# VHH binders against FERM domain-containing protein 4A (FRMD4A), part 6

Target 1, 303 residues: FERM domain-containing protein 4A (FRMD4A), of Homo sapiens (Human) (q9p2q2r20to322)
Amino acid sequence: RRCQVHLLDDRKLELLVQPKLLAKELLDLVASHFNLKEKEYFGIAFTDETGHLNWLQLDRRVLEHDFPKKSGPVVLYFCVRFYIESISYLKDNATIELFFLNAKSCIYKELIDVDSEVVFELASYILQEAKGDFSSNEVVRSDLKKLPALPTQALKEHPSLAYCEDRVIEHYKKLNGQTRGQAIVNYMSIVESLPTYGVHYYAVKDKQGIPWWLGLSYKGIFQYDYHDKVKPRKIFQWRQLENLYFREKKFSVEVHDPRRASVTRRTFGHSGIAVHTWYACPALIKSIWAMAISQHQFYLDRK

## First folded at step 6 (VHH; framework vhh_7uia_1)

Design q46 (from q0 with E100D)
Fold by ESMFold2-Fast, scan of step 6:
Structure q46 (fold): chain B 303 residues (1-303), chain A 127 residues (1-127)
Amino acid sequence: as target 1 above (303 residues)
Amino acid sequence: QLQLVETGGGLVKPGGSLRLSCVVSGFTFSSYAMAWVRQAPGKELEWVSSISGSGGSTYYEDSVKGRFTISTDNAKNTLYLQMSSLKPEDTAVYYCAKSDYDITYKVGGKTYYMDVWGQGTQVTVSS
């Protein structure tokens, strides 16, 4: 079966996938194109029939996943699945490069919430990394038309495109003499400090039908107001979680909460537990479940 | 009436084996996650193992991994726990429990939320 793997450097890898090919072998193949050794941070994603992002299970065959019944090749995306606090924990330059490419893509696609003035500073580092030192205003304006540096929302929030370009130019002029590697490190130091960085968001509802965002990361599970992905309303760190529960249309977490006393047959003499439940369509609950377990396993492997 | 009845407990020496059985009635067995939970005298409940309603996913407490095997027989509405290489630390009352969920995944595993519990079966491992 024809598969098209979108790589982080905008290339597409065209493959004829054999029925027995394991997802881990496909990841190895993609990693070889980047001489990537630290594969544990990366995954291969696809969009399911419901429009939700899913990830290949590495111990399963590629073609055993539920791809959309659309004509043409199976579309797959190579990207970062497991985020860390800082790229300073990464060992290889290839890994750092891919985290940078992933971050650029996330900012451009508006998957990470960021203030427009910060976007302009980030765009200057993209230019420094790609083109080196500032040369002229006109070269910058030309380069910004070709590079995916300015997301649409940032452009809409200001009086003109020229205003946005001028802000980028101001930041870019200050970077004179920075190496490509320094630009990447400075870019990543800003991006990894953003509250939404490294969080996988899922649209859910509570029992009353109120919409929420459920966020999953190596640090735990977070609940956000539907209109605010930045400041979590509830935080469930992995060390506080006892169990996770899955049912077709609901996902629940069990936490230790000594303020809650309950003695029933259901708890069998235990007190100080609380169960939090969220609802979504079956496909989305399956995605949440797989991601939550994977994030917890990643957390355990690092600590 | 929903009922879970555990059998198979007893006294065994360290290194011995036991097979616990839990016969289920009053609900669609294959639709709900099942678990084995144990309680040693004077201690809190400890989750031991879970199996999804479909039987496709199994999970184990680290201390029993490789020694215990959870399984189901849907035709007999029976949950099993095959225990081998038993240790004195495995001495406890073992409870069969039903979740209101299809799958249960242990994170910290110090407490266990279950919808229906059996009466328990005593396992004693001593020399």
Scores: ipSAE 0.513, ipTM 0.822, lowest interface PAE 0.5, mean pLDDT 87

Design q47 (from q0 with E100G)
Fold by ESMFold2-Fast, scan of step 6:
Formats: sequence, C-alpha cells, structure tokens
Structure q47 (fold): chain B 303 residues (1-303), chain A 127 residues (1-127)
Amino acid sequence: as target 1 above (303 residues)
Amino acid sequence: QLQLVETGGGLVKPGGSLRLSCVVSGFTFSSYAMAWVRQAPGKELEWVSSISGSGGSTYYEDSVKGRFTISTDNAKNTLYLQMSSLKPEDTAVYYCAKSGYDITYKVGGKTYYMDVWGQGTQVTVSS
C-alpha cells in the first residue's frame, strides 16, 4: 500500500508499505533520516475519517489502523507525541532540532494558543534561526511570506500585515549576534512556558451533555472549560488515578482521594474513590484511550 | 438480557470453608472485570476481591488475603470465591459484581469500579 509520510522539515517520504510492517519499524525508518537516537518522544499520526488526529500503535502493523477510505496514498505525519518540561533534558541536537520544528508547526497551525505579541517575538527567533542577523526591512517582509511564522489568527487581530511585520522587525533587530542554536533555545523557552504546550486536547461532553476539553499529557488527565484551554477545572495526576475505563462512546477515570468518603454500590463499596466520565463518538474515545495509556507509560518510563 | 446469579451461601462454623459461585449470562464473560463485594447487617458495602477480564490479575481486601481466592471458569461463565478459615466477621450478604466497561487499564489502584450487581447470597459464620 502507498503511504506518504510528512516530515517536520517539509519533506515527504513516499513508501510502499507491506502488510507485515510494524509501526515501530516505520518510526525507526523515519528516525534514520534525521540520525535520531531519542525516538521515544516521537510518533506517527494520521487523520481519521471524522477528521480527528490518531497515532500509530508501535506494536501493531501500519496497515491495521483505521485509515480513511479515500483513494490514493495513506497520509501520515511524523511529529512529537510525548512532551517534556524543557529541551534542556534532551541529549542530542537532532532531537532539539525536531522539537523546534514541531513547535513552529504547532504555533503556525494554531494548535497552541499564544498571545499575538508573543507570536511576533517567536517569529523573530524563527528569522534569526533561518536567516541569521537582521539585514533590512524589505528582506524580512519577503522572508515572512515564505516561512510559516505568522498564524492567520494573529494577522486578523491587527490593523494590517505591515503592522505585524513591523512588530516582528522590532524584535528581530534586538537579536543581532545570536547563533542558530541560541535562537532555537530562546524560542523553545517561550513555547515551553505556554500553558497549552504539550497537552493533547479532545472535545468531549459530560453526563449532562455539557461540552468540555479533556487534556492528556505526561502529567496526567485534565478537564478544561470549553472556552478556556489554559486553566484546568479538574486535575487528575497519574499518582491519583486507580484505573481508566473504556466503552465505545465513553471514557472514565477512577481517582483515589482519601478525603472524599463516598461509599455506594457504584463506588465498589470503597471509600475515597470517585469516577469521572466523558462522552464522545467512538473514533474519538478510541483516540483518547490510546493517548491516555501511552502518556501514562511515558510517565512511568521517565519516573 | 444481562444476569448475575450468586449461589453457595449458607451457615458455616468458624474455621470452616465455603465456595461461592456466580453464573453470568448475556455478555462475553472474559471481556469484563468481576468482583465480590459484601455487606454485613447495618454496615456499608465492603469490597472483598476483584479479577481482571483476562483472569491474569487478582486483588484482595487486606482482611481476606491468604484466606479467600477469586477465580473464573470461562467454559462455565462462572466466577468463584473460595473462602477458607472463615471468621464470624465474614458474615454478610455476598454480591457478584461486573464492570460496565469493555476494557479496564490499571494505573495504580487495587480495585475496579463496578456498576452491575447480582442479587446476593447470604453467608453466616456462627457456631
């Protein structure tokens, strides 16, 4: 089966995937193109028939996943799946480079919420990394048309494109003399501090039908108000969780809190436990389930 | 057409043994976590033991460890609780319970959430 793997550096790998190829073998092949040793932070994603992002399970065959029934090649994306507190914990420059490329993509595609003034500062580091020191206003305006530095929402919030470009130029002029590596580190320092960085968000509903965001990361499971992805309304750290439960249209977590003395038939005659349940379409619940287990296993591997 | 039917309860002397059975119907037995839960007269429900759907993981309340054994027979769609060295404080109605979820992933807990229950079987430990 013909597959197209989109890489973080804008390249595409065209592959003929055999039925027996495991996802971990495909990840190894992609990692070899970057001389990447620290592949444990990365995954291969695809968009399902409902438009939701899914990830290949490394111990399963590539072609055993539920790809859209469209004619043509299977489209796959190599990107960061498991985020950490800081790139300062990464060992290899190749890993740091790919985290930077991934972060740039996430900001540009508006997968990470960021204030427009911060976007302009981030764009200046993209220019410093890609082009070196500031030379002229005209060169910057030309480069910004080619580089995925300014997301559409940031452009819409201001009077003109020229205004946005001028703000980027102001930041860029201050960076004279910074190396490519320093620009990457400074960019990542800002992005890593953003509240939504490293959280995989899923649109869910509770038992009453109220919409919420469910966030999954190496730190645990988080429930967010539908219009505020920044501050969680409920926090379920991995150390507080007893079990996760899956059913076709619902996902539940069982939390141990010894201060909550609720005992019922439904709580298993056990005090200090609570169950929280969220609802979504079957495809999304499967995605949540796979991501939650993977994030917990990543948490255990790092602890 | 989901049914859980407990049997095997009765009167037994302290130090004696008893085996409870729970026959299940209407679902794929090996796909769900199962448990035994008891309730003494005038007391709250108390979890006793649980077993994963695969049968590979078992968990026990501290007061019954080494005395009780939970097991399954997939061919008979039956959950068992083998009770030995019974004490007067083991006197209770014993309920068979099933998770309402197809799949359970264990994070750090010792128990499983159950939301489908049988009618119960009385165990009395008395001289």
Scores: ipSAE 0.352, ipTM 0.755, lowest interface PAE 1.5, mean pLDDT 85

Design q48 (from q0 with S99G)
Fold by ESMFold2-Fast, scan of step 6:
Structure q48 (fold): chain B 303 residues (1-303), chain A 127 residues (1-127)
Amino acid sequence: as target 1 above (303 residues)
Amino acid sequence: QLQLVETGGGLVKPGGSLRLSCVVSGFTFSSYAMAWVRQAPGKELEWVSSISGSGGSTYYEDSVKGRFTISTDNAKNTLYLQMSSLKPEDTAVYYCAKGEYDITYKVGGKTYYMDVWGQGTQVTVSS
């Protein structure tokens, strides 16, 4: 089957995928195009028929995944799946560059919400990385039309494009003399400090039907108010979790809670355990389950 | 529609053996974690043993380790508890229980949430 893998550098890899090809072999092929050694941070994603983001399971065949039933090639995306506190832990320049390209894409596609003033500062580092030192206002205005630096929402929050361009120019003028590598490090330092960076969000409901966001990352599992993805209402660090439970339409986590002394017929073993449950359609619960296990395994591998 | 039926209890002398059976109906047996739980006279419920739906993981309460063995026969939709070296302290009503979940991923613990319980079978260990 024809597959189209979107790479982080705007290239597309056209492939005829055979039925026996494993997802890990496809990842290896994509990684070879970047001479990428640290491939453990990356995955290949696709959008399922319901519009939810899913990831290829590396030990399974590519074509065993639930792709949308439509004519044309299967669309796949090579991107960062496992985020870390800082790119300073990365060993290779190729890995650092791909994290930078991934971050730029996430900001531009509004997958990470950012204050517009921070966006303008980030855009100045994009210019410094791509073009070097500031030369003139006219060159910057031209370059900003060609580079994916300013997301639509940031442009709509202000009365004119000229205002946004002027703010970027103010930041850009301050960067004179920075190397390409310094610009990348400074960009990533800002992005890594954002509360939503590195969190995979899933829309879920509790037993009463109240909507929540469930966040999954290397740090654990987080529950957010549906209107606020920034500050979690509940935090479940991996070290606090006993078990994860899967059922077709629900996902549960079991934590040790010493405040709960009583064991009932429906709960046994450790005294003071608590179970938290969220509900969603089967496809979304399956995605949450796969991501949660993968994030925990990544956490253990880096311990 | 969901039913758990325990059998195999009885009167046995200390040091003896019994095999408890739990026949399940109304659900796909291998899709859920299963457990044995007991209640001694005048005491609270005590978890005894659990087995994953796949049968690949088993867990035991410390006082029964090495004496009891939990197992499944998927073809017969039956959960077993093989009890050996029985002690008077093992005297209890033994309940079969079904987990609420298809799959359990172990992070740190061995505890399972169980939502369906059988009627129980009496085990009496006395001379």
Scores: ipSAE 0.469, ipTM 0.819, lowest interface PAE 0.7, mean pLDDT 86

Design q49 (from q0 with S99D)
Fold by ESMFold2-Fast, scan of step 6:
Structure q49 (fold): chain B 303 residues (1-303), chain A 127 residues (1-127)
Amino acid sequence: as target 1 above (303 residues)
Amino acid sequence: QLQLVETGGGLVKPGGSLRLSCVVSGFTFSSYAMAWVRQAPGKELEWVSSISGSGGSTYYEDSVKGRFTISTDNAKNTLYLQMSSLKPEDTAVYYCAKDEYDITYKVGGKTYYMDVWGQGTQVTVSS
């Protein structure tokens, strides 16, 4: 079957995937294009029939995943799946470069929540990395038309494109003399500090049918108000969690909470135990389940 | 009406065997994961074993692994726990429970949420 793998550097790999090809073999093939040694941070994603982002399971065959029933090639995305506190923990320049490209894509596609003034500063580092030192206002305005540096929302929040360009120019002038590597490090330092960085968000509902975001990361599981992805309403760190539970349309976490009163004799007779449950369609619950387990295993590997 | 009835408990010597049975009614047996949980005198409720709704997957508490076997007979609507090499610390009231979940993943792995619907059956391991 025809598959198209979108790479982080704007390249696309057109492949005829055989039925026996394992997802880990496809990941190895993609990694070879970047001379990438630190593959453990990366995955291959696809959008399912319901429009939700899913990830290939490395020990399964590529074509055994639930791709949308549409004509044309299967669209796959090579990107960061497992985030870390800082790129300073990464060993290879290739890994750092890919984290930078991934972060740029996430900011541009508005997958990470960012204040517009921060966006303008980030855009200046993109220019410094791609073009070197500031030369003229006219060159910057021309370059910003070619580079995916300014997301649509940031442009809509201000009086004019010229205003946005001028803010970027002010930041860019301050970066004179920075190397490409320094620009990447400074960009990532800002992005890594953002509350939504490294969190995989899933739209869920509680028992009463109220919508929430469920966030999964190397730090744990988080519940967010549907209109606020920045400040979690509930925080479940991995060390606080006892078990995760899967059922067709629901996902639950069991957590030790010493403040919790003793339960009735029709439930567990343990004080300090609480169960939190979220509901979604079966496909989304399976995606949440796979991601939660993978994030916990990644957490253990780094502990 | 949901009903779980446990039988098969009794007095047995260390190293002995018992087979517990749980007859269920009021729900589709194969649609729910089923579990055995136990409670020793003065202690908290402890999960022992689970079997998936499809019957294809079985799970055991570390202390009973290799000694206990959970199984189902869908035609008889009955859940079983075959217990061998019984120890004094296996002394408890054993309850059959309908699990609300199909799969459990252990993070800290110490406790399990379970609804208890049966009256239980007493297992006493003593000389």
Scores: ipSAE 0.486, ipTM 0.829, lowest interface PAE 0.6, mean pLDDT 85

Design q50 (from q0 with S99P)
Fold by ESMFold2-Fast, scan of step 6:
Structure q50 (fold): chain B 303 residues (1-303), chain A 127 residues (1-127)
Amino acid sequence: as target 1 above (303 residues)
Amino acid sequence: QLQLVETGGGLVKPGGSLRLSCVVSGFTFSSYAMAWVRQAPGKELEWVSSISGSGGSTYYEDSVKGRFTISTDNAKNTLYLQMSSLKPEDTAVYYCAKPEYDITYKVGGKTYYMDVWGQGTQVTVSS
């Protein structure tokens, strides 16, 4: 079957995927195009029939996943799936460059909410990384038309494109003398500090039908008010969780009551536990389940 | 009135096979997920396998994948666990359970939330 894999550097790979090809083998093939050794941070994503982002399971065959029943090639995306606290923990320049490309894409596609003034500073680092030192206002305005540096929302929040360009120029002038690597590190330091960075968000409801965001990351599971993705209302660190539970339309987490005294005898049933449950359509619950397990396995595999 | 009755346990040699059966009564079990859980001597309760209420979706603890098969016979209201290539570490009391959930993923894994428990059946794997 024809598959089109979108790469982080705007290239597309056109592939004829055979029925027995494992997702891990496809990931290896894509990684080879970047000479990428630290593959553990990356995945291959696709949009399911319900419009939600899903990820290939590496131990399964590529064509065993629930792709939309549309004519044409299967569209796949190579990107970062497992985020870490800082790129300073990464060993190879290839990995650092791909995290930078991924971060730029997330900001540009508005997958991460960012204040527009911060966007202008981030755009200046994109220019410093791509073009080196500031030379002229005309060159910057030309380059900003070609680089995906300014998301549409940031442009709409200000009086004109010229205003936005001028703000980027002000930041860019201050970066004179920074190396490409320094620009990447400074860009990533800002992006990594954003509250929504590295969190996979899913729209869910509680038993009363109240909407919430459920966030999944390396650090655990988080519940957010539907209108505030920044400050979690409930935090479930992996260390606090006993079990995760899956049912067709619901996902639950089990937390042990920290006030419960230790007992020497065997216990059965509900004593000393609290279970928190969220509801969504079956396809979304399956996505949440797969991501939660993958995030926990990633957490366990780290030193 | 909900009742689960396990049978089929016994003594087997390493590499042997056993089939456990659980007869369910007091509900239409095809509408509910069913599970097998086990407890080895002096150890905590361990989830082994689950089958979905809609039928056909099966889930296994990593240590038993490829060796154990969970199945149902809706006409007989019976849950089965076919165990093959048994190891000494499979020695445990096996319980049939009706969880509220299709699958359990262990994080800390010290507690299991189950609605209904059977009496258990002993499986011993030794020479």
Scores: ipSAE 0.447, ipTM 0.802, lowest interface PAE 0.7, mean pLDDT 85

Design q51 (from q0 with S50A)
Fold by ESMFold2-Fast, scan of step 6:
Structure q51 (fold): chain B 303 residues (1-303), chain A 127 residues (1-127)
Amino acid sequence: as target 1 above (303 residues)
Amino acid sequence: QLQLVETGGGLVKPGGSLRLSCVVSGFTFSSYAMAWVRQAPGKELEWVSAISGSGGSTYYEDSVKGRFTISTDNAKNTLYLQMSSLKPEDTAVYYCAKSEYDITYKVGGKTYYMDVWGQGTQVTVSS
């Protein structure tokens, strides 16, 4: 079957996938195009019928996944799945380049919450990395039309495109003399400090039907107010969690809570255990389940 | 209406084998995670093994890995625990338990949420 794998450098791989091809073999093939050795940070994603992002399971056949029922080729995305505190822990330049490309894409697609002033500073590092030192206002305005540096929301928050471009130019002039590598490091330093960086968000509801965001990362599981993805209302670090539970329309976590006087229902072991439950459609709960387990396994591999 | 009935316990010598059975009624057990939990005299409840209803995934406490095998027979609505190479430390009342959750993933793995319990069956490992 025909598959298109969208790469982080805007290239597309057109492939005819055989029924027995494993997802890990597809990941290896994509990685070979970047001379990528540190594959453990990356995955291959697809959008399901409900519009939610899903990830290929590496030990399963590519074509055994629930792709949208569509006459065209299967659309797949190669991107970062497992985030780390800093690119300074990465060993290969290829890995660093791909984290940078992934971060640029996430900022542009508004998957990471960021203030407009920070966006303008980030855009200046994109220009420094791609084009070198500032030369003229006209060149910058031309380059910003070609590079996906300014997300739509940032443009809407300000009086004009010219205003946004002028703010980028102001930051860009200050970067004179920085190398490509320095621009990447400075860009990533800012992005890595953002509260929403590296968090996979899922829209869920509690038992009362109140909407929340459930965030999953290498740090644990987080519950956010529906209108605030930045500051979590509840934090479940991996070391505080005992078990995760799956049922078709619900996902639950069992957490050590020393403030609890009684254990709800028959929970064995330590006193002061609490169970927190969230609800969503079956497809979304499956995505949450797979991501939570993968994030925990990644956490264990890094400790 | 929901019932879990354990059988198969008894007295065995160290190194012996026993097969525990749990017959369930009043629910579609293949839709729920099932577990075996034990309690030794004077000690707290200890999780032993669990099996998912839909995924066929099995989980074991470290002290029983390689010695115990959990399985189900959907046609008979029965959960089994095949125990081999039994040790005196395995002496306990063994309970069959049902979770309202299909799959359990261990993180710290020290506690277990189960909402329906059987009466238990005594296993004694002694000369």
Scores: ipSAE 0.498, ipTM 0.822, lowest interface PAE 0.5, mean pLDDT 85

Design q52 (from q0 with S50V)
Fold by ESMFold2-Fast, scan of step 6:
Structure q52 (fold): chain B 303 residues (1-303), chain A 127 residues (1-127)
Amino acid sequence: as target 1 above (303 residues)
Amino acid sequence: QLQLVETGGGLVKPGGSLRLSCVVSGFTFSSYAMAWVRQAPGKELEWVSVISGSGGSTYYEDSVKGRFTISTDNAKNTLYLQMSSLKPEDTAVYYCAKSEYDITYKVGGKTYYMDVWGQGTQVTVSS
């Protein structure tokens, strides 16, 4: 089957995928195009029939995943799946480069919420990395039309495009003399400090039908108000979690909570525990389950 | 009306084999995760093995991997635990248990939340 893998550098790999090809083998093939050795941070994603992001399971065949029933090639995305606190923990320049490309893509596609002021500063580092030192206002305005540096929402929040361009120019002028590598490090330092960076968000409901965001990362599981993805209302670090539970339309976590020390016959052998449950459609619960386990395994590998 | 009845326990010599059975009634067998959980004298409950309601996924405690096999027979509403290469450390009361969930995943837990338990069957490994 025809598959199109979108790479982080805007290139596309067009492949005829055979029925027996494992997702792990496809990841190896994509990684070879970047001479990438640190593959453990990356995955291959696809959008399902409902528009939700899903990830290939490395031990399964590529074509055994639930792709949308459309004519044409299966669209796949090579991107970062497992985030870390800082790129300073990465060993290879190829890995650092791909984290930077991934971060730029996430900001531009509005997958990471950022204040427009921060967006303008980030855009200046994109220009410094791609073009070097500031030369003229006209060159910057031309480059900003060609580079995916400014997301459309940031542009719409201000009185004019010229205002946005002028703010980027102000930041860019201050970067004179920075190397490409320094620009990447400074860009990533800002992005890594953003509260939503590295968190995979899923729209869920509690038992009363109230909507929430459930966030999954290497740090644990987080519950957010539906209108605020920044500050979690509940935090479940991996070290605090006892077990995870799956049922068709619900996902639950079991955490040690001394305030819940009373044991009942219903919880034979348990005391000081609390179970938190969220609900969603079956496809989304399966995605949450797979991501939660993968994030926990990643956490254990780095412990 | 929910019932779990364990059988097959007994005295067995080290290196021997034993098969535990759990006959279930009052619920749809293939819709819920089932587990074998044990409690050795003076110790906490310890999960031994879990099988998903669909039967597609099985999980084992590290100490029993390669020696124990969990399986189901949906037509007979029966959960099995085939035990081989038994050791004195396997001496415990073995409980059949039902989860309200289809699949369970251990993070830091020593036990799993189970909503229905059987009466247990004693397994003693001694010469």
Scores: ipSAE 0.535, ipTM 0.816, lowest interface PAE 0.6, mean pLDDT 86

Design q53 (from q0 with S50L)
Fold by ESMFold2-Fast, scan of step 6:
Structure q53 (fold): chain B 303 residues (1-303), chain A 127 residues (1-127)
Amino acid sequence: as target 1 above (303 residues)
Amino acid sequence: QLQLVETGGGLVKPGGSLRLSCVVSGFTFSSYAMAWVRQAPGKELEWVSLISGSGGSTYYEDSVKGRFTISTDNAKNTLYLQMSSLKPEDTAVYYCAKSEYDITYKVGGKTYYMDVWGQGTQVTVSS
């Protein structure tokens, strides 16, 4: 089966995938194009029939995943799946570069919520990394038209494109003398500090049908107001969680809550429990389940 | 009506083997996580093993891992626990239990929530 793997450096791999090829073997093939050894942070993603991002399970065959029933090649994306607090914990320059490329893509595609003034500062580091020191206003304006540095939302929030370009130029002038590596580190330092960085968001509903965002990351499970992805309303760090539960249309987390005096069912001697449940279509719940387990396993592997 | 009926318990010598069976009715067997839970005389309930309904994933308490095997036979609506290398500390009433969920994953928990239980079968390891 024809597959097209989109790489983080805008390259595409056209592949004829055989029925026996394992997802981990495909990941190894993609990683080889970057001389990447620290592949444990990365995955291969695809968009399902409902438009939601899903990830290949590494121990399963590539073609055993539920791809959309569309004509043409299966579209796959190589990107960061497991985020960490800082790239300073990464050992290989290839890994650092790919985290930088991934972050740039996430900012540009508006997958990470960021204030427009921060966007302008980030764009200056993109220019420093790609082009070196500031030379002229005209060169910057030309480069910003060619580089995916300014997301559409940032451009819409200000009086003109020229205003946005001028803000980028002001930041860029301050970076004179920074190396490519320093620009990457400074860019990532800002992006890593953003509240939405490294969180996988899923649209869910509670028992009353109220919409919420459920966030999954290395740090745990988070519940967000549907209109605010930044500040979580409930925080379930991995160390606070007892068990996770899956049913076709619902996902539940169990926490020990000594404040609860009453339990309505048998719990094997738990002294006070609280179960929090969210609902979604079966495909979304399966995606949430797979991501939650993978994030927890990644968390344990790093302890 | 939901019903879970355990059989297969008995008296066995240390190092021996037993196979426990739990016949279930009143629900779609392969759609719910099933567990074996035990209670030794004068002690708290202890979960032993769990199997997912749809995924076939299995989980074991550390003290039984490598000695016990949980399995299902969907055609017979039966949950099994194959017990090998039995020890005196395995002496307990063994319960078959059903979760309201298909799959359970342990994070920091020592046990799992279950909503339906059988009456139990006595396993005695002595000699």
Scores: ipSAE 0.519, ipTM 0.803, lowest interface PAE 0.8, mean pLDDT 87

